# Ledger of designs, part 89: VHH binders against Abasic site processing protein HMCES (HMCES)

Target 1, 269 residues: Abasic site processing protein HMCES (HMCES), of Homo sapiens (Human) (q96fz2)
Amino acid sequence: CGRTSCHLPRDVLTRACAYQDRRGQQRLPEWRDPDKYCPSYNKSPQSNSPVLLSRLHFEKDADSSERIIAPMRWGLVPSWFKESDPSKLQFNTTNCRSDTVMEKRSFKVPLGKGRRCVVLADGFYEWQRCQGTNQRQPYFIYFPQIKTEKSGSIGAADSPENWEKVWDNWRLLTMAGIFDCWEPPEGGDVLYSYTIITVDSCKGLSDIHHRMPAILDGEEAVSKWLDFGEVSTQEALKLIHPTENITFHAVSSVVNNSRNNTPECLAPV
Below, E stands for the ipSAE of ESMFold2; O stands for the ipSAE of OpenDDE; V2 stands for 0.75 times the mean of E and O plus 0.25 times the DockQ between their complexes.

## First folded at step 11 (VHH)

Design m55 (from q72 with Y104S; framework vhh_8pnl_2)
Fold by ESMFold2-Fast, scan of step 11:
Structure m55 (fold): chain B 269 residues (1-269), chain A 117 residues (1-117)
Amino acid sequence: as target 1 above (269 residues)
Amino acid sequence: QGQLVESGGGLVQPGGSLRLSCADAGFTFSSYDMAWYRQAPGKERELVARITSGGYTNYADFVKGRFTISRDNAKSTLYLQMNSLKPEDTAMYYCAAGLEYEDSEYWGQGTRVTVSA
């Protein structure tokens, strides 16, 4: 996973993240650094994306089931990194393989501190390699959506006008992430950055790409991944596996250039 | 739009040089770690060299001092300069790209390198 869409205005995004805490109270996540949220139809590594994480990371006595939403840099910078420029990191941390997460110090250390987060997106993009050609076909991949005007799920064959109306009730993609906190040696603000955990593709996506992000399907999975106060690392890692509850449609090559930030990037072709 | 496309392979004599290129039409090339792998007839594919998005390089022991990996993000192109070529360097050479720690998930079609008289 190396390209997402997360274009919802802040207020719409916040409402899409409504949840229940451990005591059954309805809540909206509280923002940290909301001014750093940059909505886009075409987000690449090193840009900021919104993530959910437990309030307990910021307040010692907080209820670990309460959620904060914060923009974080895509591309984990380990807390132990000693150089002044994060771009000088000697390995790529955009994605983290589920099969080696406990073997890599960059991921094992923050995971041991409970630094689990849920990465939010409208969906993600993958490029299918087409046989007999040098070209790849991009696809937008997302949770099945419920149609607000009709009984049924949103479909790729729906008109472009119907896609404009769906965003008010869009079910955000919720991907398992690990984050870390890095203090610049020269001083300045703490940098929060994340990686997306990846797994083997499910059967439904195998014709598009052989890898996929670890998707947390439903509020029970999201709650357990975030709640590092009650859910151990070992138990949380049991949530990391391929999912079949996903859909997709082909999109225009407009998405190929990460500077293109228009609805055309995710519109069905 | 494009895929990883290798070029520059060919037939060279022992001691000769070749420069392989791998072009990508886009896909945010600068964010990816890039690598060269090779596969000789009847053998497993093996890593030759890797260059991170930040420019850090890593080489297999059998090519250290002979091969140099480099990248040009403005041109979305990866290079492998191969010097002092040996018959055992004969293989299909593959370009690869990845966003995972020391791994690659996107692959080119390959370009053939043959080192013989």
Scores: ipSAE 0.537, ipTM 0.781, lowest interface PAE 1.9, mean pLDDT 88

Design m56 (from q72 with D103G Y104E; framework vhh_8pnl_2)
Fold by ESMFold2-Fast, scan of step 11:
Structure m56 (fold): chain B 269 residues (1-269), chain A 117 residues (1-117)
Amino acid sequence: as target 1 above (269 residues)
Amino acid sequence: QGQLVESGGGLVQPGGSLRLSCADAGFTFSSYDMAWYRQAPGKERELVARITSGGYTNYADFVKGRFTISRDNAKSTLYLQMNSLKPEDTAMYYCAAGLEYEGEEYWGQGTRVTVSA
């Protein structure tokens, strides 16, 4: 996973993240640094993306089931990194393999501190290799969506114009992530950055790509992944596996250039 | 099976130069770390040079000062400029792309470089 869409306006995104705390109280996640959220149909590593994490990371006495939403840099910068410029990191930490996560210092250390987050997206993009050519076919991959009155009962794949009507009730893709906190050597604000955990692709995606993000399908899985106060690292890692509850459609090559940020990036072709 | 396509290999005399290219069809190229590896028959593949998505470069000691890795994200192409070639540089050269730390990597089919008198 190395390209996503997360284009919802902040208020729509916040409502899409409505949840229940441990007491069953309906809540919206509280924002940190909302000004750093930049909606885009075409988000690349090193840009900021919204993630959910437990309030307990910021407040010692907080209920660990309460959620914060914060923009974080995509591409984990380990807390031990010594250079002043994160771009000089010699490893690509955009993704983290589930099978070696406990062996890699960059991931094992923050995971041991409970630094689990849920990465939010409309969906993600993958490029299918086409035999006999050096061109690849991009696909937009996302949770199955339900038709509602708010969407006008129009299918998302019916036409590009109809996609705008489905965003009011869009089910966001929820991917398992690990984050870390890095303090610049010269001072300044702490940098929060994340990696997306990856697994082998499910049967439905195997013809597009051999790897997929670890998707947390449903609020129970999301809650357990986030709740580092009650759920151990060992128990949380049991949530990391391929999922079949996913859909996709082919998109145009417009998405290939990460500078393109228009609805055409995810429109069906 | 190659997801990347290398070109530019060939036969060259000691002291000569070659420029290798690795073309990607635009699949998130700018997001990937890119690398050149080489492998002589009966030997392990070894890293020659790496360039991160941010442009930071790293070179094996045996090529420092002779080889230059670069990338053109607009053209989705990786390059290796090889100068002062030695017989010891004879190998299959492979282009690789990685997005996962120490994990998943995409490989080209390789291009052969032969350095002999």
Scores: ipSAE 0.428, ipTM 0.721, lowest interface PAE 2.2, mean pLDDT 88

Design m57 (from q72 with T28S; framework vhh_8pnl_2)
Fold by ESMFold2-Fast, scan of step 11:
Structure m57 (fold): chain B 269 residues (1-269), chain A 117 residues (1-117)
Amino acid sequence: as target 1 above (269 residues)
Amino acid sequence: QGQLVESGGGLVQPGGSLRLSCADAGFSFSSYDMAWYRQAPGKERELVARITSGGYTNYADFVKGRFTISRDNAKSTLYLQMNSLKPEDTAMYYCAAGLEYEDYEYWGQGTRVTVSA
């Protein structure tokens, strides 16, 4: 996973993240650094994306089931990194394989500190390899969406014009992430950065790409992944597996250029 | 990320030089770690050289001092400068790109390098 869409205006995004704390109280996540949120139909690594994380990371005695929403850099910079420039990191941390997460210090250490987050997106993009050609077909991949209870979910055959109207009730994709906090050695603001955990593709996506992000399907999974005060690392990792509850449609090659930031990037073709 | 396309392979005599290029569609090239692998007939694919998004380079012992990997993010192009070529360097050379250490999701079709005796 190396390209997402997260274009919702801040207020729409916030409402899409409504949740219940452990007492059953309805809440909206509280923002940190909201001015750093940059909506885009075409987000690449090194850009900032919004993540959910437990309030307990910021407040000693907070209820660990309460959520903060914060923009973080995509591409985890480990807390132990000693160089002054994150670009001097000797390895890429945009993704983290689920099968080796406990073997790699960059991910094992923040996991041990409970630094789990949920990465938010409209959906993500993958490029299907076509046999015997150098061309690839991009796809936009997202949760099934409900048009109305009577009409069922939004289908791939819906018109591009109709797609522009769905955002008010869009179900955001919720991907399992790990974050870390890095203090520049020579001073400056703490950098919060994340990686997306990846798993083998489900059967439904295997013809598009062999890997997929670890998707947390539903509020129970999201809650358990975030709640590091009550849910151990071992228990949380049981949530990391492929999911079949996913939909996709082919999109225009306009998405290929990460500078293109228009609705055409995710519209069906 | 888009398609990776290798070029620059060919037939060269021992002691000669070749420069391989790998072009990517211009989306997110700078975000990826890039590598050159090679595979000789009947042998396993092996890492030749890699360069991170930040420019850190690493080389296999058998090419150290002879090959140089570099990238031009503005042109979305990866290079491998190969000097003092040996018959043992004869192989198909592949460009690879990835978003995690030593895990490459995207591969080119390869470009053939033949060093004739």
Scores: ipSAE 0.503, ipTM 0.745, lowest interface PAE 1.9, mean pLDDT 88

Design m58 (from q72 with S53Y; framework vhh_8pnl_2)
Fold by ESMFold2-Fast, scan of step 11:
Structure m58 (fold): chain B 269 residues (1-269), chain A 117 residues (1-117)
Amino acid sequence: as target 1 above (269 residues)
Amino acid sequence: QGQLVESGGGLVQPGGSLRLSCADAGFTFSSYDMAWYRQAPGKERELVARITYGGYTNYADFVKGRFTISRDNAKSTLYLQMNSLKPEDTAMYYCAAGLEYEDYEYWGQGTRVTVSA
């Protein structure tokens, strides 16, 4: 996984993340650094994306089931990194294989500290190799969306309004991530950065690509992954596996250039 | 069937030079680590050279000083400049791309390099 869409306005994104804490109270996640959130139809590594993480990471005695939403850099910078410039990291941390996560220091150490997060997206993109050409076909991959009785009725004059309503009830893709906190040697703000855990593709995606992000399907999985105060690393890792609860459609090559940031990036062709 | 397209292979005399290219328009090229691997007949694939998205390069001992890996993010192209070629360099050369250290999820079909008198 190396390209996502996360274009919802901050208020819509926040409402899409409504949840229940351990007491059954309905909540919205509380923002940290909301000004760093940049909606985009075409997010690449090194950019910031919103993630969910436990409030307990920031407040010593907080309920570990309560959630913060914060923009983090895609591309984990380990806490032990000694250079002043993260771009000098001598290895890529955009993704983290589930089968070797406990063998790699860059991921094992933050995971041992409970630094689990849920990476939010409208969906992600993958490029299918086309036989007999040197071209690839991009696909937008996302959770199946719930239909409402009114969402299927649009008129030509109402099309923009109806498209807005589709996104208002969009079920966000929730991907398992690991984050770390890096303090620049010269001082300055702590950098929060994350990696997306990857697994073998499910049967439904195998014709598009052989790998997929580890998707946390449903609130129970999301809650257990985030709750590092009650759920051990060993138990949380049992949530990491392929899912078949996914859908996709082909999109235009406009998405290929990460500078293109328009609805055309995810529109069906 | 490869997912990346290599070109530039061929037959050369010992001491000759070749420049391999690997192109693909399907990625944000700049975000991927890229590598050249090779496989001689009857042998396992081995890493020849690697370049990270940040520009850090790493070379196998057997090519240090003779080969240079480079990338052109604007052209979405990876290169391997091969100088002072030896018969031992004869192999299929493969381009690879990935988003994790030494874990490449995209591979090419390969381009053949033959070094002989």
Scores: ipSAE 0.585, ipTM 0.801, lowest interface PAE 1.5, mean pLDDT 88

Design m59 (from q72 with G55D; framework vhh_8pnl_2; at its last look DockQ between E and O 0.70; V2 from the best seeds 0.00; counts 0 for: pae E 3.9 > 2)
Fold by ESMFold2, look of step 12:
Structure m59 (fold): chain B 269 residues (1-269), chain A 117 residues (1-117)
Amino acid sequence: as target 1 above (269 residues)
Amino acid sequence: QGQLVESGGGLVQPGGSLRLSCADAGFTFSSYDMAWYRQAPGKERELVARITSGDYTNYADFVKGRFTISRDNAKSTLYLQMNSLKPEDTAMYYCAAGLEYEDYEYWGQGTRVTVSA
């Protein structure tokens, strides 16, 4: 998983993240660093994207079921990294295989500290090599969506009002991530950064690509992954598996260039 | 199911040079770690060289300074400059790209390099 869409305005994104705490109270996540959120149809590694994490990471004795939403750097920078420039990291941390996560220090250490996050997106992109051609076919991959009177299909949204209806009540893709906190040697703000956990693809996606992000399907899975105060690493890892509850459609090659940030990136073709 | 396309292989004499190229038209790998692997008949695939998205490079011990991996993000192309070639370098050479250290999701079909007197 190396390309996502996360384009909703901050207030719409926040409302899409409504949840219940452990006492059953409806809540919205509280933002950290909201000015670092840059919505785009075409997010790539090293960019900032919003993630959910437990309030307990920031406040001792906080209710670990309460959620913070914060932009973090895609591409985990380990706390032990010694150079001053994160781009000098000698290995790629954009993704993390679930089956070897406990064998790699970059992921095992923060996971052992309970540094679990939920990576938010409209959906993700993947490229399929087509039989009979040398061209790749990009696909936009996302949770199945329930159509309402306020929304239509993505392909029907040719005006601002119709576009708003498509995204009203959009079910955000929720991917399992691990984050770490890195203190630059020359000083400055602590860098929060994340990796997306991957698994073997489900049957429905196997013709597109053999890997997929680990998707947390439903509020129970999201809550358990986030709640490092009540859910151990061992129990949390049981949430990490492929899902068939996913849909997709082909998109144009506009998305291939990461500088293109338009609705065309995810429009059906 | 991605497929990178390698080129530049061929037959050369010992001590000669070749430059391998690897590209995938219409998709950039600038955020990817990329690598060259090789496979001789009857042997398993082995790493030759790798390069991170931040241009950090690493080489197998058998390279001994003879090969140079590089990338040109503007052309979306990975290269392997191979100098001082030896008969034991004869193999099918594959390029690979991935988003996790030593885990490659995209592979090419390979280009053959033959080094014989």
Scores: ipSAE 0.330, ipTM 0.719, lowest interface PAE 3.9, mean pLDDT 88
Fold by ESMFold2-Fast, scan of step 11:
Structure m59 (fold): chain B 269 residues (1-269), chain A 117 residues (1-117)
Amino acid sequence: as target 1 above (269 residues)
Amino acid sequence: QGQLVESGGGLVQPGGSLRLSCADAGFTFSSYDMAWYRQAPGKERELVARITSGDYTNYADFVKGRFTISRDNAKSTLYLQMNSLKPEDTAMYYCAAGLEYEDYEYWGQGTRVTVSA
């Protein structure tokens, strides 16, 4: 996973993240650094994306089931990184394989500190290699959605006008992430950055790509992944597996250039 | 393995030079770590050189000082400049790309390099 869409205006995104705390109270996540949220149809690594994390990471003795939403840099910078410029990191941390997560220091250390987050997106993009040509077909991959005026899901058969109506009730993709906190050696603000955990693709996606993000399907899985105060690392990792509850449609090559930030990036073709 | 397209292989005499290219259609190329691997007949695939998204480079000892890896993010192209070629460099050369350290999920089909008198 190396490209997502997260274009919802902040207020719509916040409402899409409504949840229940441990006591069953309905809540909206509280923002940190909301001005750093930059909606885009075409998010690449090193850009900021919104993530959910437990309030307990910021406030001692907070209820670990309460959620903060914060923009974080995509591409985990380990807390032990000693250079001044994160772009000088000698290895890529955009993704983190589930099968080796406990063997790699960059991921094992923050995971041991409970630094689990849920990465939010409209969906993600993958590029299918077409047989016999040097062409790739991009696909937009997302949770099945409810049509605005119908109880069915949306799809490629729906008109572009129908796509404009679905965003008010869009079910955000919720991907399992690990984050870390890095303090610049020369001073300045703490950098929060994340990686997306990846798993083998499910059968439904195997013709598009052989890997997929670890998707947390439903509020129970999301709650357990975030709640590092009650759920151990070992128990949380049981949530990391392929899921079949996903759909997709082909999109235009406009998405190929990450500078393109228009609805055409995810519109069906 | 059809994700990336290599070119530039061929037949050269010992001491010769070749420049390999690996082209991509231009999605987020600059965000990927890139590498060149090679596989000689009857042998395992081995890392030749890698370059991170931040331009850090790493080379196998057997090519250090002779090969140079570089990338052109504007052209979405990876290069391997191969100088002072030896018969032992004869192999199929593969381009690879990934978003995690030492994990390359995209591979090319390879380009053949033959070094013989």
Scores: ipSAE 0.645, ipTM 0.829, lowest interface PAE 1.1, mean pLDDT 89
Fold by OpenDDE, look of step 12:
Structure m59 (fold): chain B 269 residues (1-269), chain A 117 residues (1-117)
Amino acid sequence: as target 1 above (269 residues)
Amino acid sequence: QGQLVESGGGLVQPGGSLRLSCADAGFTFSSYDMAWYRQAPGKERELVARITSGDYTNYADFVKGRFTISRDNAKSTLYLQMNSLKPEDTAMYYCAAGLEYEDYEYWGQGTRVTVSA
């Protein structure tokens, strides 16, 4: 996964992240560093995206079922990194393969510390290789959305009004991530950064791409992944597998340029 | 996600130079770690050089300063400048790209480098 969409306004995003805590109380996640949230239809590595994480990471003795939402840098910077510039990292940390997560120090260590997060997105993009051509067809991949009688397929949202309705009730894609905290050697703010865990693609997606993000489907999966206080690493890792509960549509080549940040990026062609 | 196409291989005398290119048809070139691998006949594929998305470079021990890996993100092209070539450098050279840690998702078809007197 090298491209995502996360364009919802902050308030809409927050509402979309409504959850029940361990006590069954309805809650909204509290924001940390909300000013770092930058909505975009075209998110690339090294950009900031909102993630969910347990409150227990910030507050001692907090209920670990409570959620915080925070923009973090896409591309995990390990805490042990000694260079002043994260770009000098010797390896790409955009993604973490699920099958080797425990073999890589950069991911194993923070995971062992319970630094699990849920990366939020409208969806993610993948490119299908076209047979016989050097051209690649991009696809937008996301959770199936509930068709409200009035809300046609994302493709049928011909009217601005319908479009707004679609996004107001949009089910966000919830991807399993690992985050770490890096303190710059020269001082400054602690950098929070994340990697997206990847798995082999599901059958439905296999013709498009052979890998996919580890998607946490449903509140239970999200809660268990986040709750490092009650859920062990071993148990959490059982949640990491391909899911068939996805849909996709072809989009225009507009998304190919990371600078393009318009609704056209995810619009059906 | 991009098709990698290598070029620049050929026959060269010992001590000669070649510049390999790898063109990516992919649009996210700047986000990828890139690498050159080589495979000689009867040998395993081995890393020659790598360059991260942040332009950090690493070389195999046998390179000994003879090769330089670079990238042009604007052109979505990876380069390998090879100087002071030796017969032992004869191999098929492959370009690789990846977003995952130590995993390259994309591979070119390779370009053949032959160093012979």
Scores: ipSAE 0.024, ipTM 0.503, lowest interface PAE 3.9, mean pLDDT 89
ESMFold2 (binder alone), look of step 12: mean pLDDT 80; pTM 0.816

Design m6 (from l12 with T28D; framework vhh_8pnl_2)
Fold by ESMFold2-Fast, scan of step 11:
Structure m6 (fold): chain B 269 residues (1-269), chain A 117 residues (1-117)
Amino acid sequence: as target 1 above (269 residues)
Amino acid sequence: QGQLVESGGGLVQPGGSLRLSCADAGFDFSSYDMAWYRQAPGKERELVARITSGGYTNYADFVKGRFTISRDNAKSTLYLQMNSLKPEDTAMYYCAAGLEYEDSDYWGQGTRVTVSA
């Protein structure tokens, strides 16, 4: 996974993340650094994306089931990184393989500190290799959406009002992530950055790509992944596996260039 | 939209040089770790050299001092400069790209390098 869409306006995104805490109270996640949220149809590594994480990471004695939403840099910079420029990191941390997560210091250390997060997206993009040609076909991959009178389908929305209706009740893709906190050696603000955990593709996606993000399907899985105060690392890792509850459609090559940031990036073609 | 496409392979005599290129048309090249792998007949594919998105390079012991990996993000192109070639360097050379530590998600079709008299 190396390209996502996360275009919802902040208020719509916040409502899409409504949840219940451990005591059954309805809540919206509380924002940290909301001004750093940059919605886009075409998010690449090193850009900021919104993630959910436990409030207990920021407030001692907070209820670990309460959620914060915060923009974080895609591409985990380990807390032990000693150089001044994160781009000089000796290996790629855009994705983290589930099968080796406990073998890699960059991931094992923050995981041991409970630094689990849920990465939010409209969906993600993958490029299918086309046999007999030098071309690749991009696909937009996302949770199946509930069809209602109000929401309609993506392909049928061709006006601003209709597009808003499609997104009002959009079920966000929820991907398992690990984050870390890095203090620049020469001073400055703490950098929060994350990696997306990856697994083997499910049967439904195997013809598109051989890997997929670890998707947390439903509120129980999301809650357990985030709640590092009550759920151990070993128990949380049991949530990391391929899922078949996913759908996709082919999209235009417009998405290939990460500078393109328009609805055409995810429209069916 | 394009795929990883290798070029620059060929036949050279021992002690000669070759420069391999790998072009990526259509991906976000600068975000990927890039690598060169090779596979000789009857052997498994092995890592020759890797260059991270940040520019850090790593080489297999058998090519250290002879090969140089480099990248041009503006041109979305990966290079492998091969000097002091040996018969043991004879193989199909593959370009690879990945977003996971020490792994590759995307592969080219390869370019053949033959080192013989």
Scores: ipSAE 0.530, ipTM 0.776, lowest interface PAE 2.0, mean pLDDT 88

Design m60 (from q72 with F27L; framework vhh_8pnl_2)
Fold by ESMFold2-Fast, scan of step 11:
Structure m60 (fold): chain B 269 residues (1-269), chain A 117 residues (1-117)
Amino acid sequence: as target 1 above (269 residues)
Amino acid sequence: QGQLVESGGGLVQPGGSLRLSCADAGLTFSSYDMAWYRQAPGKERELVARITSGGYTNYADFVKGRFTISRDNAKSTLYLQMNSLKPEDTAMYYCAAGLEYEDYEYWGQGTRVTVSA
């Protein structure tokens, strides 16, 4: 996973993240650094994306089931990184394999500190190799959406005008992430950065790509992944597996250039 | 299975040079770590050279001083300049791209390099 869409305006995104805490109280996540949220149809590594994480990471006595939403940089910079410039990191941390996560220091250390987050997106993009052409077909991959009077049918049959209505009641993709906090050696603000955990693709996606992000399907899975105060690392890792509850449609090559940031990036073709 | 397209392989005499290219249009090329691997008949695939998204390079001992890896993000192309080629360099050369250290999820189908008199 190396490209997502997360274009909803901040208020719409916040309402899409409505949840219940451990005591059953209905809540909206509280923002940190809301002005750093940059909506885009075409988010690449090193850009900021919104993530959910437990309030307990920021407040000593907070209920660990309460949620903060914060923009974080995609591409985990380990807390132990000694250089002044994150671009000098000698390895890529955009993704983290589920099968080796406990073997790699960059991921094992923050995971041991409970630094689990849920990465939010409209969906993600993957490029299917077309047999015999050397061309690749991009696909937009997302949760199945509930039909509404405003959204109609979702997919390749919809016109672009009808597609704009589907954002009402859109179910955001919720991907399992690990984050870390890096303090620049020369001083300055703490950098919060994340990686997306990846797994083998499910049967439904196998013709598109052989890997997929670890998707947390439903509020129970999201709650357990975030709640590092009550759910151990070992228990949380049981949530990391392929899911079949996913759908997709082909999109135009406009998405290939990461500088393109228009609805055409995810519109069905 | 291949996601990248290699070119530039061929037959060359010992001491000669070749420049391999690996082209990609769909990935956010500048975000990926890129690598060249090779596999000789009957041997396991081995790392030849790696270049990170930030430009850091790393080379296998057996090619240091002879090979140079480079990237052109504007052209979405990876290169391997191979100088002072030896018969032992004969192999299929593969381009790889990944978003995690030493884990490459995108691979090319390879380009053949033969070094013989």
Scores: ipSAE 0.537, ipTM 0.779, lowest interface PAE 1.8, mean pLDDT 88

